# VH-VL binders against b7kms5: the designs that were tried, part 93

Target 1, 80 residues: b7kms5
Amino acid sequence: DTFETVRNTIRIESEVDESLRQLCHEERITKETWLEAAYLYLCEKPEELAQVIQLAQERLSQRKAIADYKRAKTMQERFL
Key: E = the ipSAE of ESMFold2; O = the ipSAE of OpenDDE; V2 = 0.75 times the mean of E and O plus 0.25 times the DockQ between their complexes.

## First folded at step 5 (VH-VL)

Design ja15 (framework fv_iratumumab; at its last look DockQ between E and O 0.47; V2 from the best seeds 0.00; counts 0 for: pae E 7.7 > 2)
Fold by OpenDDE, look of step 6:
Structure ja15 (fold): chain C 80 residues (1-80), chain A 126 residues (1-126), chain B 107 residues (1-107)
Amino acid sequence: as target 1 above (80 residues)
Amino acid sequence: QVQLQQWGAGLLKPSETLSLTCAVYGGSFSGYYWSWIRQPPGKGLEWIGEINHGGSTNYNPSLKSRVTISVDTSKNQFSLKLNSVTAADTAVYYCARDYTVEYFGSDTYDFYFDYWGQGSLVTVSS
Amino acid sequence: DIQMTQSPTSLSASVGDRVTITCRASQGISSWLTWYQQKPEKAPKSLIYAASSLQSGVPSRFSGSGSGTDFTLTISSLQPEDFATYYCQQYNSYPLTFGQGTRLEIK
């Protein structure tokens, strides 16, 4: 092998994951190589990278908002 | 990288109102609870209260009657007001983020204070 | 309120020592406990949450154990940078409460 690989746990939103999986299947690539390629592509396109980062931040915020609700619910349940 | 910057008056007289503000940089304000914690000189930590992006608050009952925590989402800031201060309120006050540990597929969560402000010494003296 | 009691309040140790700090809750808090490290004039730093989960970036010489009412923070081999004050904190219920702290000093 020419490259060393690192194992990562990547959790993707179910609908996005399904769409990505389907794409990868059709194009006979993997999600890993897709992510690698996408990152490398964006590294050469600072404006597009910035847009992706912003989108990623928004999605993270949404995840955290959901987590916030669950946190509150968890705490309430602990009082019962 | 998330950074919390806090400011406010450091010297008060008894019966005055303590007012501190904490600004959040480099991260999302929504999705977290934001806490105020104080520490008298040479003593331990006391949780004052918390607020989330939506303005929901939880206060320490020991201070509830005197404490108000508010949020300004347009500025990614949250503030602490403590009325009728006494010498017992002399402390370093910290703002902090309550990081919610995300568990996949879970409805329960852990949390801890992961980012802290630099602290604000508030001295109450006659 | 849930009272958190740490022991000892202070202790002296040497580099390389195994150090154990205990925290007792006045009532059951399951595993909803966090350990913090605080150095002088600095804000506390989280070390372990959920009683035994090591936070990212924290050296493996730190470990936490316990559930219910009795908890333990262990430093397997004390390093110079570990001399600090340590606090336990419960998040089982409001209000959130801290132990009184354990000051770890160099012998």
Scores: ipSAE 0.037, ipTM 0.756, lowest interface PAE 3.5, mean pLDDT 91
Fold by ESMFold2, look of step 6:
Structure ja15 (fold): chain C 80 residues (1-80), chain A 126 residues (1-126), chain B 107 residues (1-107)
Amino acid sequence: as target 1 above (80 residues)
Amino acid sequence: QVQLQQWGAGLLKPSETLSLTCAVYGGSFSGYYWSWIRQPPGKGLEWIGEINHGGSTNYNPSLKSRVTISVDTSKNQFSLKLNSVTAADTAVYYCARDYTVEYFGSDTYDFYFDYWGQGSLVTVSS
Amino acid sequence: DIQMTQSPTSLSASVGDRVTITCRASQGISSWLTWYQQKPEKAPKSLIYAASSLQSGVPSRFSGSGSGTDFTLTISSLQPEDFATYYCQQYNSYPLTFGQGTRLEIK
């Protein structure tokens, strides 16, 4: 009777989130249905999936570098 | 998918040097802090220190004079050396990945240890 | 160093009970606290970070609350697999420190 779903928490860069939110509003869909559709579509497209994975890896590396900088700076400031 | 495997444990005598190595598989070594954490049998957890891929370290002041954490980025490994051990250093030693949660546009962060090694029991005789 | 004191040291409860475990910091740590679960012979597992943010894949019966010096981990309906020792850990400042642990025993 009920549609099986899982609840997840994700964190998205704010400008990307705003752009995605605007797209979803214009297309009358939700972010969750967009995410599901994007993944299902890419599963049929190995070359396009590889490009998305490469971009995701680049963004992950950039986010980690920023996080390490903020951690060091913030931990120092917490003592002040 | 990420796995941490550790080795280099056993029975030590007082004054010897504890030496442990942790290898990281199935994930990136760069972009994280890597910690050593110990747990005396039946007791709680004590953070020993951390290192990042660039070799920058932070040590628990209680151990700083005796501890060295090193990294070998070509092998995706980091190591712990603890000099001049005593019976108080008897513990299970864990390596762990420190995952930092970053908030874009904010100067705050959170973190937690998301992957741990299997643990190495180090016993220092009395 | 920031001392983290957990209460109680040991707790017995039955399946279905609501369980609370507290953690007190020796100075203010805002919400910079993580809860871990450790089962026998295993490494700890992160449950909650930032005092109240539930990790992905952790059952919703786990929740955290608190800010400043007083923090609480709650299990709303205890399950058999929740038999474990629970640790709080602050990341407000170096050195990182853990509570002494709370051993949860299932009656």
Scores: ipSAE 0.013, ipTM 0.677, lowest interface PAE 7.7, mean pLDDT 86
Fold by ESMFold2-Fast, scan of step 5:
Structure ja15 (fold): chain C 80 residues (1-80), chain A 126 residues (1-126), chain B 107 residues (1-107)
Amino acid sequence: as target 1 above (80 residues)
Amino acid sequence: QVQLQQWGAGLLKPSETLSLTCAVYGGSFSGYYWSWIRQPPGKGLEWIGEINHGGSTNYNPSLKSRVTISVDTSKNQFSLKLNSVTAADTAVYYCARDYTVEYFGSDTYDFYFDYWGQGSLVTVSS
Amino acid sequence: DIQMTQSPTSLSASVGDRVTITCRASQGISSWLTWYQQKPEKAPKSLIYAASSLQSGVPSRFSGSGSGTDFTLTISSLQPEDFATYYCQQYNSYPLTFGQGTRLEIK
């Protein structure tokens, strides 16, 4: 029985990615293993998990606002 | 889950100002534009305008001289004021959320209204 | 402003029928068109965006096609709950504009 992995492509803020890449390089780990470890750790810490989820919700709201603003700007430019 | 509740409907006389408010429950307010759309009895839909959390507005040019949309971010509410009403402004007014579909690695966006308020009937009669 | 014209304005059909509704834009809008369904005394509900992308939870009997100026909404096998008014809406440019609507009635 072989345990399967999945390939994911994600888009994150460049400064966060740069910081994470630096951390992974210095500690000799991969983004893949850091993500797995972080999630598993947080699943055992419900209070910390809730705080991370709140931050994620705030960041998602900001990204949606930016997408909406760009969409509106595009429609306005096509109008005028 | 997301619910829009509106109020301020009623009877108006010509020349008065129409005022409606929409409150957003169960979802994020700050990540979206929010629209007002109206429908005269037996007719189709007309987009009035939109506003985002930051107060940025876009209005239908046909109504721009009479319309103001404002936002109260502390209450997750947005409001419509339409000045100098006439019988032609008689309609059911809806608030709605603008939903933008974003594609990874693309500057192309798709769009639809995903949640709507219950509607408010405004009748303008002398 | 971009004018959206629907055809027909009204049609009568029976359960099980294949129904087609057409929408024409006064200028090219690529695929930037959404279809809505509205039942009496209710707010509209979005069915299809990007001319052909079916919304989550919308039955597969609904489909959309077209690009540029000419668009079609098809219901492959009409059900009782489908009797409603249908609207197209362009999102190419401001102001956002809707078609006049197509009223689908029981024969």
Scores: ipSAE 0.486, ipTM 0.841, lowest interface PAE 1.9, mean pLDDT 91
ESMFold2 (binder alone), look of step 6: mean pLDDT 90; pTM 0.918

Design ja16 (framework fv_iratumumab)
Fold by ESMFold2-Fast, scan of step 5:
Structure ja16 (fold): chain C 80 residues (1-80), chain A 126 residues (1-126), chain B 107 residues (1-107)
Amino acid sequence: as target 1 above (80 residues)
Amino acid sequence: QVQLQQWGAGLLKPSETLSLTCAVYGGSFSGYYWSWIRQPPGKGLEWIGEINHGGSTNYNPSLKSRVTISVDTSKNQFSLKLNSVTAADTAVYYCARDYTVEYFGSDTYDYYFDYWGQGSLVTVSS
Amino acid sequence: DIQMTQSPTSLSASVGDRVTITCRASQGISSWLTWYQQKPEKAPKSLIYAASSLQSGVPSRFSGSGSGTDFTLTISSLQPEDFATYYCQQYNSYPLTFGQGTRLEIK
């Protein structure tokens, strides 16, 4: 029988994607199954899950800072 | 829940320096620009300037010669100093968070102020 | 600097009315406009960004439209809590500028 699935579009950093693609090729798995396995594994490991969430929050803050910088630069360029 | 709390001088004489501080509680400080906006009694809003975690600033050109915004990242605070005040600087001053709406793969961004301080009335009179 | 002009400066209306507030930019700003509501002695609250995108938690009776230089905020069925001053703000370029405000008063 098949699992019910959803199609998601995600945007990740190019360098991370390249590294993940190589890992998936070497281990003969797909990005989809790696993502599922990683999440399920971390759900069984509360301490590791907490560390991953902290890293995710830090990376999100960095992305917000970059978005704000690009927004400000765009407004400045239109002003010039 | 994000909360902005501000404090500073209320009554000033012409030629003095206006000083206000805004503290950010309950949310991330480092991912945003933070603005000062003022509103003279019974009038509209005027943007003064903004600062980010790294100390990068953008100022309203009409005020740039008199304004300095600074940041203390260790305290999650940012401050406004406005030199050489006149009666025209009488206003309620607000601190606010700049919220940038980012879209997938887009070079366009939308923007609004999502959290505001309670406001500080500054009166300049001789 | 981009000047934002609102009309009318003041408007009287009754609960249940459809009200329209207009904002005009001195030059083209695409759709880079936010609408704010300000109640007496309170800080402003954002209602709509990108000229027409309704903020989460803002009632659906509020809507925005327009692009370029002419923008409109519409309240389809005015409620008692809607009596406030409304401001438009452009974010096309620095410095950020606001309209002078439109005061919505009970009739």
Scores: ipSAE 0.397, ipTM 0.814, lowest interface PAE 2.6, mean pLDDT 90

Design ja17 (framework fv_iratumumab)
Fold by ESMFold2-Fast, scan of step 5:
Order: C-alpha cells, then structure tokens, then sequence
Structure ja17 (fold): chain C 80 residues (1-80), chain A 126 residues (1-126), chain B 107 residues (1-107)
C-alpha cells in the first residue's frame, strides 16, 4: 500500500472551520481529503497558487494585528 | 532577514522640529507595532512611542504633547516628529520592531524589541 | 510611571567570573521584564524576556530570574564578548520604562 499519512494539528479561525465543515458535509468528503486535493490542484495552477499565497499572507498579517491590539490593550488595563 | 534603516536631520536649533524616518525591509510591515526609542549621550534608554500598520499609536506621556508618529504603508516606513526641541532632546534615536510572543489559549503576551535601526544622532544646540 | 532601578550601576569583573546584575521595579510587574545587552556604538540586543525566557541564539551562560519587583540577570562564566552595558525593561504597562543600565567592565 502506497498511502502513508501523518497527523497534523492546525489552528484555524472558527468561521472558516464552520464553512469548511458545511462544504465537506454537503459534498460527502473529509477536511483531510479537501486539504490534500486543494493543495495538489493549486500546485498545478501557478497563477491561482500565487493568489492563495497572497491571501494567506494577508490573513497572517490580520492575525498578528489582532494579537498586537490585544497586547496593547492588556498593558493599558494592567496599569490601571 | 528583517532590516530597519533610518535617516533624518542630525543638527537642530532649539524650537525646531525633529524629523526621522525608518524603512522596513525583508519582512512584513503589517501585524506589528513599530517603536521609537532614544538614548541621550552616556545615559539610558527612553521609549518615545509606537505605531502599527493601521496608524494606532501609544505615546510616552512625558513626550505626548510634542510627539507625532506616522506611517506610510505604501513604502513600509514610519516617521517620528518631535516639536519644540531643546538641548535635552539631544540623543541617539532608534527605530525598533515590537515583537509580541503569543501563547495558545492565553490572553497574555510577552514582548521585546527584536530588530533595531542603526541609530541616528540628533544634536540640538544653539 | 513604573521606575526601574538597576544595581550596581557599574562593576568590574574578570573572564570566568559569575556576574549578577539586579533590577527593581517601583511596583509589581509580575514576570513582564526583558533584559538587553548594548555594546558601544550599537543598538541594544534582547537577551531574556518574561524575566527568565532565554532568546534563541543567546548563550546558555545567561539566565534570568525573579518576579514581582525584584529581578536578576546572571552570567555564569563571563566571556570577553560579554563586556557591555545591560538594561532591564518592564512591559507590564505604558509607558515602557528601562533601568538606568549596569556597565560591565574588564577588571
């Protein structure tokens, strides 16, 4: 047999997870197979892959901005 | 590798406005706060203020009436303006990145400055 | 503002010595303290955050301890490249404040 798998734990935003779960339920597929298929498809589509990478960079930037905002707010609240 | 490069006026007269700019290369500008910190000759460090990509600022209250920090997101630059300078404002000025350490499932964060500019000596003399 | 006071302001030591630098906050800051090293004509470099967490790439001879108001930075076996000025900095609340510095000199 040629299918060897690894277990990954990933942290994604709740709204994205809910949307993906709904899609997988409707289409009768699993999140694991969707992720594999999406990545393999995009690897063969350089322009689409670049677009996805750009979106990923934007989302990473947004997550960091939220973390920094929470940090600054916490520090202001600690003083008072 | 992230690199901060700064420039601006070196010699000022009392009452003038200090203007310095810091450019960020090799990394994301968004998602961080960016700080200005100064060091008078032979003395310790003083935090001036910070700004994020969206323009949100926090200033040291001791300087708040005279200081403005701004961003130019199109150029990945942030700038310091300090009004009404006096001899007490003579210092090496540094720009720096605020690095926030986030922990899973926690609202608390650790923080330090991980990258610094080369420093700009500003001398205020009559 | 939270005032940070370092002791001593300067000390002389020899290569191989164990060196301890202290930092005291004027009010409780939990463990929200960073230690920096600054060499002449250079920007500071962070060594330790959260009072005791060693930065990646910083030699294991550096260690930090303490919580609340009293903190220490220890260099277990001083090396030639360790002669520098050391600063503590609190990030409990705004404004960020630094200690006045401890200058470590060759004996």
Amino acid sequence: as target 1 above (80 residues)
Amino acid sequence: QVQLQQWGAGLLKPSETLSLTCAVYGGSFSGYYWSWIRQPPGKGLEWIGEINHGGSTNYNPSLKSRVTISVDTSKNQFSLKLNSVTAADTAVYYCARDYTVEYFGSDTYDWYFDYWGQGSLVTVSS
Amino acid sequence: DIQMTQSPTSLSASVGDRVTITCRASQGISSWLTWYQQKPEKAPKSLIYAASSLQSGVPSRFSGSGSGTDFTLTISSLQPEDFATYYCQQYNSYPLTFGQGTRLEIK
Scores: ipSAE 0.114, ipTM 0.721, lowest interface PAE 5.1, mean pLDDT 88

Design ja18 (framework fv_iratumumab; at its last look DockQ between E and O 0.04; V2 from the best seeds 0.00; counts 0 for: pae E 13.9 > 2, placed apart)
Fold by ESMFold2, look of step 6:
Structure ja18 (fold): chain C 80 residues (1-80), chain A 126 residues (1-126), chain B 107 residues (1-107)
Amino acid sequence: as target 1 above (80 residues)
Amino acid sequence: QVQLQQWGAGLLKPSETLSLTCAVYGGSFSGYYWSWIRQPPGKGLEWIGEINHGGSTYYNPSLKSRVTISVDTSKNQFSLKLNSVTAADTAVYYCARDYTVEYFGSDTYDLYFDYWGQGSLVTVSS
Amino acid sequence: DIQMTQSPTSLSASVGDRVTITCRASQGISSWLTWYQQKPEKAPKSLIYAASSLQSGVPSRFSGSGSGTDFTLTISSLQPEDFATYYCQQYNSYPLTFGQGTRLEIK
């Protein structure tokens, strides 16, 4: 039997991706396998999962703030 | 003022390879994704695929087996190759800037196109 | 793939009319929808992003509304330069997909 998978696109901050890529290379695993394992591990640990969700919410807020700043800069370029 | 200027293929025979190039002026090339979109005469728009300055690509599954998008960061250019063309590939082809590469991980700022090239008509004949 | 269906396919209207164009997604797309205007032999121009946010420089007579699967573009008082074809585009999921277009013509 084979595992059924879903292909999706995700975007990861460059510095985080570089660190994750290096870890996966050293441990001879893939980013996909690491993500699956991390989620499955956290599913059994509600308090740790809540902390990860909180961090994810903070990172989402930071990404939106950066995106709003870059959008404002792009708008100024369109009017020069 | 960001401007996209495109050039390349006009008249092709069936089975040939379509090749177009788009150059970016007046703005940053890095930090964005760059797309190709096409429009058959009198019809709607179809997204072909995208690339960033690092060479990362994503293609429309309907065209993925025939499409290659590449980038030359030294010239701030990106290009489209579409193999094995048929009459169904006759269209105006546009290059465009994807707004969302400027913003990471946000669903609210995902892929829409704020700057477009002027279009290149590609006709596939016998 | 998420299918985007626009209604009507074409519309005849007079200068000064209030017009509405609808777009329906085959699946929920939250608010991740952009409206474009395209004039003959020109590239599309983004008017509205995130379903309701006006792009810079777009006249206030244009407005967008909706969430989920049903979206509306409204032009409150049609001007001569507004006769064009309008497209919606979802950016909730790959592949990016466009509606088939609504041609707005002079009555």
Scores: ipSAE 0.000, ipTM 0.592, lowest interface PAE 13.9, mean pLDDT 83
Fold by OpenDDE, look of step 6:
Structure ja18 (fold): chain C 80 residues (1-80), chain A 126 residues (1-126), chain B 107 residues (1-107)
Amino acid sequence: as target 1 above (80 residues)
Amino acid sequence: QVQLQQWGAGLLKPSETLSLTCAVYGGSFSGYYWSWIRQPPGKGLEWIGEINHGGSTYYNPSLKSRVTISVDTSKNQFSLKLNSVTAADTAVYYCARDYTVEYFGSDTYDLYFDYWGQGSLVTVSS
Amino acid sequence: DIQMTQSPTSLSASVGDRVTITCRASQGISSWLTWYQQKPEKAPKSLIYAASSLQSGVPSRFSGSGSGTDFTLTISSLQPEDFATYYCQQYNSYPLTFGQGTRLEIK
């Protein structure tokens, strides 16, 4: 079988990354293959996929809020 | 899908004030930063400044003394004013949406422009 | 300000060629770099962010690498629609700054 890979930088929250790294180590898999497998699994599980999407949206919202705060803080510091 | 549409005067004389407006359609205006970027003919890109929904701004120091970016949240619009223009301000001006994401537990975040206006050519000539 | 310097300023290539464009930052910017493609009379289009992450819908023949001060955009097999001007942009610190651009022309 032949397949093409796409190189992307995946930036994961540190605590989640650590837990995932530990899991992958114990199960003798990689984060890449875990992500591929998880996605493929979820593609066949519409309810579970919806739950994951909702969780992902919530986490994104939190990241955006933090980003906005961080940027605002940076702006304030530049005027001091 | 998100669309940015911009308009404003394209021909100015030296010392006049450049005025452009960008309207956002098909997406949330809040929760994002919005930037102005310009490109002189045949040249590269220069970031002018940004504004968020709350009106907080940051300007490129190279233009700070002459630039004002404002927001009209009731219209989902933001505007650019550039005072005392010269020939050096001749450029295509773009409005753009900033995509910003913070990453938990790190100093890393992403900040890039994912949606752009169609561009407005502003020519300064005597 | 952080200066971004691209190399080369222009290059000619043929369809099917492997093309490499470099971007150097005047100081360390970690992976806080985005690559844009711009075609004539059009606004720039983001291709790669975080130095190596492909935007949705971008062909896999595009790739980005690097960290710190040196970055590379690679097109593994050039297609006709890839002839354009490419820009790098740092978002490590304000003001946001772009490279001067690399014009990719048909040989």
Scores: ipSAE 0.323, ipTM 0.848, lowest interface PAE 1.4, mean pLDDT 92
Fold by ESMFold2-Fast, scan of step 5:
Formats: C-alpha cells, structure tokens, sequence
Structure ja18 (fold): chain C 80 residues (1-80), chain A 126 residues (1-126), chain B 107 residues (1-107)
C-alpha cells in the first residue's frame, strides 16, 4: 500500500512561492499535496479549470517575453 | 497550431515604400520577438529586423535607415515598411517567429525561427 | 557583422550517400548556430540549433557538429526528400546573418 511518486524540479515566481509557502505552513500541508489536491479538484470543475489554464498561458507568455528580452540584450552587448 | 499569414504590396516602382503585414493565429503574440527576413530570387536569406509586443526593435544596420517594423498588439499583427525601394529590394519577404531557448541557471540562450509566413514576392521595376 | 561562408555552394549526391556541408564564421560564435533546410518555393525549416541540437520531428540521419568558427551538417544516408538548399545562421550577435546556402542536387 504505497504511493508511487516522481520527483520534479519546478521554477515558480518568488512572490507566488512565498505566498504558497505561508498558506502551506498555516494549514499544515505540503506544496506537493496542495498541487495534487488543486489539480484533482479542478479536473471536476471544467469552467474553473479553463480559467486556470488561461492564467497559466498568460504567465507563460510573460516568462517567454522576459527570456527574449534578455537574449536580445545579450546579443546586442556582444557588439559593444 | 501557430500560423503566420502575410499580405501587402507586390509590385512597386523605384522610390516607393514597401508595406507588408503579418498576422499571427493560434498562439500568443506577446511572448516573442517577430522577424522579417528576405530572399532575392535565386539568392540567400537576409535578416531585416525583429520586434516584440512592446515595440522594442533591432534592425539590420544595412537597412536601418530605410526600415520600420511596427506592432498592432490588439490584432496580433506586425508590419514592415521599407522606404525608397530600388530593384535590389526585389525579393520574397517572410515573417517569422523568433524562438528563444532558455536554460535554468544559465545566461546563455539559443535562437531559431520556428514558424514562418508563406512569403510575399515583392518586385521593384520601372 | 559576422560573415557566414558555406562550402560547397552546390553538391551533387545520390540517395544513400553520406553528405557533409560546412559553415565557417568570420569570428568565434561559440555554438550559437542554427541550420535550416529550404525546398523550392517554401519557407525555410529549422533542423538543428546550438550547432548540434536536433529539432523534434527531424530525422536522426541529420546531425550537426562544431564550435567556434567551423561547423558541419551531416546527412548520414541521403533520402529523396533531402534534396534542398541548406543554410547556416549565427545568433552570437546582431545582426543575425546567414550563410550563402548550399544547394544539394540529385546526381
């Protein structure tokens, strides 16, 4: 009777991580179990799941924009 | 899937302004730089410039005095204007998406063009 | 500007042949090089980035190698669909520059 688990390395925004860490501490749960519960709950709520996916897509676009900005600046600096 | 569609002027006379527009469908516009690249008939590729959703541009110095790239973020479109055209500007013009590869904990980036428009033939003749 | 020079400018080969195309940068570009394939009347398609990283969906017969100034694209066993023009492109610094192309033709 054992849960089979996988280990993932995930990079998230520092402010979000800090807020989530506070929530987990106050409620006496772990980030791992919160993530599992949130996903399982949202799978039963298609309208809410769609809203979360939209937010995720927007956040992904912002991260890509930041990476592109840094890439462009690095290439420009090599001619200075 | 992401698709780029382009349209604009096909036949121009010397001294006129070339104007092309590229529309992005099926994906986010704001997370990328978008490029214009041209290819004269039977010749190789020349990068013209790139722009992001915020209007930040980088232009090829060989064309910088004649080139303007602009964005319309409300329509997911970006456009090329090339002033004072000559016969040397005759080419197929492509719009393309710049795809940046980022690595965790690294200040180095890889770059390639992952999606391209269908191409627009621009002919400059008197 | 960084000049990219490809060799040869054209190459004739038969199906099943091992083909190599080279690209030389006028200054060091580390591994910041992408290879493209272009078929007649179509936009280019990226094959390899970072000199040696194969794009998803590109056949394993394609491989890239090199760093600094000298780079090679290899097709280990040429197929009919591989007859095309190939371009290298550096992204070390602005402006982005391409090689003049290598036209791979059927023998």
Amino acid sequence: as target 1 above (80 residues)
Amino acid sequence: QVQLQQWGAGLLKPSETLSLTCAVYGGSFSGYYWSWIRQPPGKGLEWIGEINHGGSTYYNPSLKSRVTISVDTSKNQFSLKLNSVTAADTAVYYCARDYTVEYFGSDTYDLYFDYWGQGSLVTVSS
Amino acid sequence: DIQMTQSPTSLSASVGDRVTITCRASQGISSWLTWYQQKPEKAPKSLIYAASSLQSGVPSRFSGSGSGTDFTLTISSLQPEDFATYYCQQYNSYPLTFGQGTRLEIK
Scores: ipSAE 0.456, ipTM 0.828, lowest interface PAE 2.1, mean pLDDT 91
ESMFold2 (binder alone), look of step 6: mean pLDDT 90; pTM 0.917

